# Ledger of designs, part 20: VH-VL binders against V-type ATP synthase subunit D (atpD)

Target 1, 210 residues: V-type ATP synthase subunit D (atpD), of Coprothermobacter proteolyticus (b5y8b7)
Amino acid sequence: MASTVSPNRMTLLALKRRYTISKRGLKLLKDKLEAMVKAFRDLYTEFDRERRYIEELMEAFVELLNQYESETSPAVRDRIRSMQLFQVEYELSTRMVFNIKVPFLDVSLKRMDIPDLYLQTGPAFYKALSVYEELLPHLLKLASLRNALHMMSVEIEKTRRRSNALEYNVVPELERTIKWVQQYLDEMERSQTVRIMKVKSMLEKERGNA
Below, E stands for the ipSAE of ESMFold2; O stands for the ipSAE of OpenDDE; V2 stands for 0.75 times the mean of E and O plus 0.25 times the DockQ between their complexes.

## First folded at step 12 (VH-VL; framework fv_anetumab)

Design x2 (from w4 with heavy chain S28R; at its last look DockQ between E and O 0.55; V2 from the best seeds 0.00; counts 0 for: pae E 4.1 > 2)
Fold by ESMFold2, look of step 12:
Structure x2 (fold): chain C 210 residues (1-210), chain A 126 residues (1-126), chain B 111 residues (1-111)
Amino acid sequence: as target 1 above (210 residues)
Amino acid sequence: QVELVQSGAEVKKPGESLKISCKGSGYRFTSYWIGWVRQAPGKGLEWMGIIYPGDSNTRYSPSFQGQVTISADKSISTAYLQWSSLKASDTAMYYCARETYTIYKDASATFYFDYWGQGTLVTVSS
Amino acid sequence: DIALTQPASVSGSPGQSITISCTGTRSDVGGYNYVHWYQQHPGKAPKLMIYEVSNRPSGVSNRFSGSKSGNTASLTISGLQAEDEADYYCSSYAGSDNYLVFGGGTKLTVL
């Protein structure tokens, strides 16, 4: 590294300017990183709350499906499997999470009219339909939140790598180079001072001789 | 170096108010969550709540919601734990701690306390 | 909310290896939850000994190691020394309204 830099005062000044700019850039990246992490934690809290709610709904839904199978004849269950029970309406949108555009899938369900089914099933079937109507939109929201967290984690990692490159590679290299140039210039000034004093003493000697 | 320095031990009577402090230094105070942990005599550690001093975002354990107030003054890098009316059951050691994190590409994360204050003993009796 | 179960006490002789367990549900230990371990000597603040199940902070002896299997995390102390006598707590992220939960603690006695 010392072999690639010409040690003069112009170079020293340029290195100090680069150092100041790099230190400012590092500070800005660290500030950005911590803000991104805080935003991630807030979103992670929303994700975890949603996940636990869905787990409770899923447990209820599974129990209702078991009751439905015990209340409903195999022939009716086979007929229901071939039916479209819901019309699904969806919209793909984007949300901004700390300057990251994240796709979200918004879903709503509309129950289809089913002519003779209410006499052929027990109460668990309709309770299960009601739970499913709530469950599916929340599941898709959870998937969107998980994807958002993933996209944020990638950007956090990229920002961390950029910060580390400045902190552990670029800034220390500039510090070493600045120190080397300063020491070199100090040595040159000491040598020049000795030569000036020798010239001065030779001139004083010539005045005394003639 | 990261350091958390808590206020000194307190001896109080039931019904009195109290505010204990935790001063952080050696890091950017506004960029890390600070948590409070209670330890009753002879008992284990209990997480009470957490605050992000940068925006005062605060969360409480259900066991302590409405029982205490967690706050921060970012201008002096200090977090606080407050009671409006102490009870004898509030006798305990109280720690503050800085939370840090690891975030994974698969959208998972984990959080843990990397630095702890020395503790503040609060005794409520007459 | 989330509960982490530890044995009340564990004992061992100097030079031996001992293991302290921390058992929870899948949402506590397995899956998305990572377990951390703290050591607390009497009258002193807790100290982080293991994070992310198995990682040691700088300055923590390599005699301390961590692992998990299923819903149980384990802290192992090899080459047991008198100064290891302390209380040990596991922790994990727990629920939407709480960020950390601690196990009940394990008192390690060095015989």
Scores: ipSAE 0.267, ipTM 0.672, lowest interface PAE 4.1, mean pLDDT 84
Fold by OpenDDE, look of step 12:
Structure x2 (fold): chain C 210 residues (1-210), chain A 126 residues (1-126), chain B 111 residues (1-111)
Amino acid sequence: as target 1 above (210 residues)
Amino acid sequence: QVELVQSGAEVKKPGESLKISCKGSGYRFTSYWIGWVRQAPGKGLEWMGIIYPGDSNTRYSPSFQGQVTISADKSISTAYLQWSSLKASDTAMYYCARETYTIYKDASATFYFDYWGQGTLVTVSS
Amino acid sequence: DIALTQPASVSGSPGQSITISCTGTRSDVGGYNYVHWYQQHPGKAPKLMIYEVSNRPSGVSNRFSGSKSGNTASLTISGLQAEDEADYYCSSYAGSDNYLVFGGGTKLTVL
């Protein structure tokens, strides 16, 4: 950049302004990045807690299903698969996570009263249903949280890239260019002063000889 | 270069109060969490807590919650660890460390200490 | 309980390769999340040697390497030197608790 810039006072002023703006921009980006990372951390904690809870539920669920499968005939299981076991209610909500709008689907499950189902399936099946009622809403929440984290991660990366560009490329280049222009101007001024002094000296000599 | 400089060794009696310091330099102090780690004599490293100097947000290990206070003064790039009333069991080396992070696109993240202070030895004896 | 388990001690001769293991008790400790390794010489502060399972910070010897299999992370030191005698700690971020966990430490003796 130094070789392409015309070294004059106006250019110097312009460069200094750009420098100031760039520095301010960099500060803002850094602040934003820090805020996002902090928010990400908190959200990640929530996500991870949810994940762990789901894992526990899933383990219990699988165990109960295994028991159910061992206690029931394939014919009975096929019949149950064709049945509507739950009335499902859905509610869409949104959560703002650091200026990111994240959709959340809240699901409520109501167990249907199916005559003689208990006699056909046993206690393991009903326990499994209970676990499922708890599990499904959490799975959906987990999905939403994951999505939010993903979106945030992308934004963090973008912000970081921009910050890095300013910090390691733009600002240093401006600094170098400013320094160069300043030095050039200083040298020019010195040269002019010397020239003026020489001329003055010559004129004085001419006057003295006249 | 990133550097964390801690205050000197302390010798105290039980019941006394103490505040030790950790000064960061060579980086934007407000941009990184600072953690405190305890190491009892001949024992391993114990995570005590962390503070974000930018807003003084603080997190404690359950084992240290209510036992110590972590604070920071961003104007002088310094973090603090303090006790209101020391116990003999508080005798240990205390390290401050800068916490850094990696965030991945798969929504995972990790945090770790990349720079450490030299440590402050605290001795509490009657 | 959240814990990282390390062997209490390992030993090796100069020039040999040794491995220190670190096993997490939870998926988010030493498993899903990345494991980091610190070296601590007697009377000195810990130093980061490996971050995110296998990455070396600048200035760390290429003799140090890290890997992970399942819930077990491993630190390998090749071409063992006398200067490698130290305590080594693994660490992991516990996401659900939002704090760092340290292993119990491993004392490496160079014979």
Scores: ipSAE 0.776, ipTM 0.910, lowest interface PAE 0.7, mean pLDDT 91
ESMFold2 (binder alone), look of step 12: mean pLDDT 89; pTM 0.921

Design x3 (from w4 with light chain N98H; at its last look DockQ between E and O 0.48; V2 from the best seeds 0.00; counts 0 for: pae E 5.6 > 2)
Fold by ESMFold2, look of step 12:
Structure x3 (fold): chain C 210 residues (1-210), chain A 126 residues (1-126), chain B 111 residues (1-111)
Amino acid sequence: as target 1 above (210 residues)
Amino acid sequence: QVELVQSGAEVKKPGESLKISCKGSGYSFTSYWIGWVRQAPGKGLEWMGIIYPGDSNTRYSPSFQGQVTISADKSISTAYLQWSSLKASDTAMYYCARETYTIYKDASATFYFDYWGQGTLVTVSS
Amino acid sequence: DIALTQPASVSGSPGQSITISCTGTRSDVGGYNYVHWYQQHPGKAPKLMIYEVSNRPSGVSNRFSGSKSGNTASLTISGLQAEDEADYYCSSYAGSDHYLVFGGGTKLTVL
């Protein structure tokens, strides 16, 4: 870059202006990046809480399914698999995370009227239904949180790339170019001063010889 | 470049109050979490809690909730750890540390301490 | 539970390779959390040696490496040197309340 720039006073002024703007822009991007990461961490903490709670529910659900299988004949299990046990109701909403509208899916389950199966299965079936009623909304919330984290990570990556470009490429190149132009102009001033002094010395020598 | 400078060693009596400090320099203080870590004599590291100085969002380890107060004054780039009433068991080395992060393409993240203060030795005895 | 378990001590001769383990539960070492390693010389502050299970910060020797298998993370030091004698701690994000835990620490002795 230094060798592709015409070294004059107007160019030096333009380079210094761009340097100042780039340094300000870098500060703003670093501040934005750090605020975005803080927001991401808050959201990540919520995600982590949900994930760990879901792990507890899944452990309970799997245990109840195992008990259900031991309490219930294959024929009854096949009949239950063909039944509609729940009606799913949902609402799509949005949250603002930093400057991003993130979709969230809120669900609830309404248990359908189930024929009296208690003589053909044990209590584990009904306990499993209760755990599933809680589990499904939390799973979908977890999916929404995961999507929100992804949307944030995309914006964080964009901001990080631009911040890095300014910090490690644009600003250093401007510093080098400004230094080069300044050194060139300083050398031209010295050369001009020497030439003027040489002419003045020649004129004084000619006057002295009269 | 990045530096965390802690206040000097303290010798206190049980029941006294104390506030130790951690001054960050060489970076944007309000944009990184600062954590406090205790190390009792001859023992391991214990995470006490963390603060985001930008908004004072603060979290404590369950072991230290209600035992100490973590705060920050962003105008002077300083985080604090304070006790209202010291106990002999509070005798330990206390470190502050800056937390940084890595965010992955799959939106997972991790957080770790990249810079540590030199430590503040607190001795509580009479 | 959420505790990270490390051996109390490990020793090795100069030039040998040694490993230090850090064992936890699925939620702190497995696929949900990343493990970090710190070195602490006597009387000094800890220093980050390995982050994200296996990455080295700038300025940390390539003799230090990290890995994970199941619920166990490992720090390996190859070409053991006298200056490696220190305490080593693993850490991970744990719990639902946004907090971090350290392992109990491992004292490395260079014979």
Scores: ipSAE 0.055, ipTM 0.632, lowest interface PAE 5.6, mean pLDDT 83
Fold by OpenDDE, look of step 12:
Structure x3 (fold): chain C 210 residues (1-210), chain A 126 residues (1-126), chain B 111 residues (1-111)
Amino acid sequence: as target 1 above (210 residues)
Amino acid sequence: QVELVQSGAEVKKPGESLKISCKGSGYSFTSYWIGWVRQAPGKGLEWMGIIYPGDSNTRYSPSFQGQVTISADKSISTAYLQWSSLKASDTAMYYCARETYTIYKDASATFYFDYWGQGTLVTVSS
Amino acid sequence: DIALTQPASVSGSPGQSITISCTGTRSDVGGYNYVHWYQQHPGKAPKLMIYEVSNRPSGVSNRFSGSKSGNTASLTISGLQAEDEADYYCSSYAGSDHYLVFGGGTKLTVL
């Protein structure tokens, strides 16, 4: 870059301005990056909590299902599989994560009143339904949180790349170029001064000989 | 250069209150989490909690929740750890540390302490 | 909660290579997958030696290296020197209320 710029005072000034702007930009990017990481961390914590909770529910759910399976005939289970056990209501919401809009699907389950179902399935089945009612909304939330984390990660990476470019390429290059131009100008000034002095000396000699 | 400087050693009696400090320099203080780590004599490192000085968001280890208070004054780039009532069991070395991070493309992340204070020894004895 | 298990102590002679293990109980994403190592000399603050399993911070000797296999991370110190005598702690991001977890520490003695 140093070899391609015209070394003059105007160039130097322009380079210094670019340097200042680049430094400011870098600072802003770094700050943004840190803010995003903070948000990411918070979101991840929430994600992890949800995941753990779901895992607990799933363990309970599986146990109850096993019990249900042991207590019912395959024919009865097949019948139940064909039945609508819940009325499901959906609501779409959005959550802002940092500067990212993330869609969330909220679901509510209403248990259908099915005659004689208890007699056919037993208490384990009903307990399983209760766990399921709790589980499903959380599963959807988990999915949304995961998506949010992914989106944030992409943005973080993008910001990091930009920051790195400024920090390790743009700013250093500007610094080098500024130094180069400054040195060049200094040398030129010195050279001119020497030339002027020589000329003056010559003139004085000529005057002295006249 | 990044540096964390902690307040000096403290000798206290049970029941007394205490506030120790950690001053950060050489970086944007408000942009990094600061953590506190306890080390009892002859024991290992224990994560106590962290604070984000930018907004004073604080998180505690369950073991230390309600036992200590972590705070920060961003105007002077200082984080604090305080006790309302010290116990003999609080005798330990306390470190502050800056938390740094890596975020990965798969939406995973890791956090770790890259810079540490020199530690503050707190002795609580009757 | 994740727990990290380290041997209580390891020893080696000068010039030898030693390895300190750190075994985690958690295998999920963002947890134990990223292990960090700290060195602590007596009466001194911990120092980051390895981050993200195998990366060395600036100023850390190339004698220190890290690796991971399965649920076990390892810190290897080659060409053991007297100055390496210290306590070593592994750490991992938990991603939950307990954000960071430390291993129990390993005392390295140089014989």
Scores: ipSAE 0.112, ipTM 0.671, lowest interface PAE 2.6, mean pLDDT 88
ESMFold2 (binder alone), look of step 12: mean pLDDT 90; pTM 0.931

Design x4 (from w4 with light chain Y93W; at its last look DockQ between E and O 0.70; V2 from the best seeds 0.00; counts 0 for: pae E 2.4 > 2)
Fold by ESMFold2, look of step 12:
Structure x4 (fold): chain C 210 residues (1-210), chain A 126 residues (1-126), chain B 111 residues (1-111)
Amino acid sequence: as target 1 above (210 residues)
Amino acid sequence: QVELVQSGAEVKKPGESLKISCKGSGYSFTSYWIGWVRQAPGKGLEWMGIIYPGDSNTRYSPSFQGQVTISADKSISTAYLQWSSLKASDTAMYYCARETYTIYKDASATFYFDYWGQGTLVTVSS
Amino acid sequence: DIALTQPASVSGSPGQSITISCTGTRSDVGGYNYVHWYQQHPGKAPKLMIYEVSNRPSGVSNRFSGSKSGNTASLTISGLQAEDEADYYCSSWAGSDNYLVFGGGTKLTVL
């Protein structure tokens, strides 16, 4: 960069202006980065809480399915597998997470009117249906939260790379170039002062010799 | 270079108030969480709580909630730990530490203390 | 939710290798805990020795290494020296509780 820069006062002023703008930009990127990390921590906490709750529901659901299999003949189980048990309703929405629009899938289930099966199964079947009604919306919310965390992590890394480029490349290069130009101009001024003093001394000797 | 300098040792009686300090330098103080860690004599490390000085967001361990106050004065780059009424059981070494992080593209994350203060010994005896 | 279990003490002879374990109760999102290690000499502040399971901060000897298998992280010290005699703590981020947790600590004695 110093090899491509003409050392003059206009160049020095432009470099100092660019340095000031770059330092302000660096501070803004660092502040933005830390705000994004804080938002990420909050979202991660929500995601992990959902994951734990889903694990609890899934364990309960598996236990109920095992009980259902022990209480229900294969023929009745085949009949139930051919039935539509739920009506699924969904809506796609967006949620703003630190200036990032993240899609969310909102889901609800409504149990269809099904034949009364209580004598052919047992209580575990109906309990399993109730757990599933809660489980599926939470699973889809978890997927939406996971996607949101991924989108945020990508933006955090982009911002970190921009911040690092300013802090460890652009700003130091400007500092070095400004220092070089300033030293060059200072040497030019000192040389001019020495030349003026030499001319003055030569003139004084000429008059002393006259 | 990053430094955390804590206030000096304290000797107090039960029931007295106390405020100890942790001054950060060499970095952007408002851009990092500062945590407080307690170590009773002969015991391990206990996380007490953290503060983000940029907006004063604070979180406490359930074991310390209501027993201490964590605060910060960002104009002088200083975090504080304070008690309104000390107990003999508060006798311990107290450390402040700067929290940092890594966030991965797979959305996993971790947080840890990269720089520690020298510690402030608080002795509470009747 | 994470609880970190360490042995109360370990010992070794100078020049040999020792390993300190840290066992957690759950994995992080993505299937792994990220575990960090601190060294504390008597009367002094803890010092970060290993972060993110296996990374060394600048100024930490390459005699210190970290690894993780399943729910257990390990700190290994090769070429044991008298100066390594200290307490060692593992730590991790809890995630859903958004705080740091420490293991109980391990006292390393150099015989």
Scores: ipSAE 0.432, ipTM 0.702, lowest interface PAE 2.4, mean pLDDT 85
Fold by OpenDDE, look of step 12:
Structure x4 (fold): chain C 210 residues (1-210), chain A 126 residues (1-126), chain B 111 residues (1-111)
Amino acid sequence: as target 1 above (210 residues)
Amino acid sequence: QVELVQSGAEVKKPGESLKISCKGSGYSFTSYWIGWVRQAPGKGLEWMGIIYPGDSNTRYSPSFQGQVTISADKSISTAYLQWSSLKASDTAMYYCARETYTIYKDASATFYFDYWGQGTLVTVSS
Amino acid sequence: DIALTQPASVSGSPGQSITISCTGTRSDVGGYNYVHWYQQHPGKAPKLMIYEVSNRPSGVSNRFSGSKSGNTASLTISGLQAEDEADYYCSSWAGSDNYLVFGGGTKLTVL
């Protein structure tokens, strides 16, 4: 870049302005990046807690299902599979995560009252239903959290790239160019001064000989 | 070059208050979390907590919650660890460290200490 | 409890390769999340040797390498030298708790 710019005072001023703006921009990007990372950390913690909770529920759920399967005939299980066990209610909500709007689907399950179902299935089945009622909303929440994290990660990466470009390419280049232009101007000024002095000396000699 | 410089060794009595410092240089102090790590004599490293100097957001280990206070003064690029009332059991080397991170596209992340202070020895004896 | 487990001590002769293991007790510690390694000489501050399982910071010898299998991370030091005698700590970020965990440390003795 140094070879492509015209070394003059106006150029120097312009470069210095660009430098200042770039430095400010870099600071803002860094601040934004760190704020996002903080938010990401918090969200991740929530995500991971949710994930662990779900894992625990799933383990319990699987165990109960195994018990249910062992206690019921295939015919009964087939019949149950065809039954509507829950009334499902849905509500769409949104959560803002660091300027990202994330949709959340809130699900509520209401157990249907099915006559003689308990007699046919036993306590394990009902316990499994209870676990499922708890599990499903959390699964949906987990999915939303994951999506949010993904979106944030992408934004963080973009911001980082921009920050890096300013920090390691733009700003250093401006600094180098500014330095170069300044040195050039200084040298030119020195050269001119020397020339003027020489001319003055010559004129004085001519006057002295006249 | 990134550098963390901690305050000098301290000798205190039980019940006394203490505040030690960690000064960062060579980087944007407000852009990185600073952590404190305790190392009791002959023992391992213990994570105490971290602070973000930009807004003084602080997180503590459960083991140290309420036992110490972490603070920062961003104007002088300094983080602090303080006790209101020292105990003999607080005798240890205390390190400050800069926390860095990587966040991946798959939304995984990791945090770790990339630069460490030289440590501050705190001795509490009657 | 969240923990990273390391052997208390390892030893090797000069020129040999040694490996230090670090095993997480939870999926998000030492497994799902990345493991980092610190070297600490007596009376000195810890130094980052490996970050994110296998990456070396600038200035760290290529004799140090890291790997992971399952929930176990490993630090390998090849061409063991006397200067390698130190304590080594693994560390991982516990996402669910949002804090860093350190292993118990491994004392490496060069025979």
Scores: ipSAE 0.741, ipTM 0.892, lowest interface PAE 0.7, mean pLDDT 91
ESMFold2 (binder alone), look of step 12: mean pLDDT 89; pTM 0.921

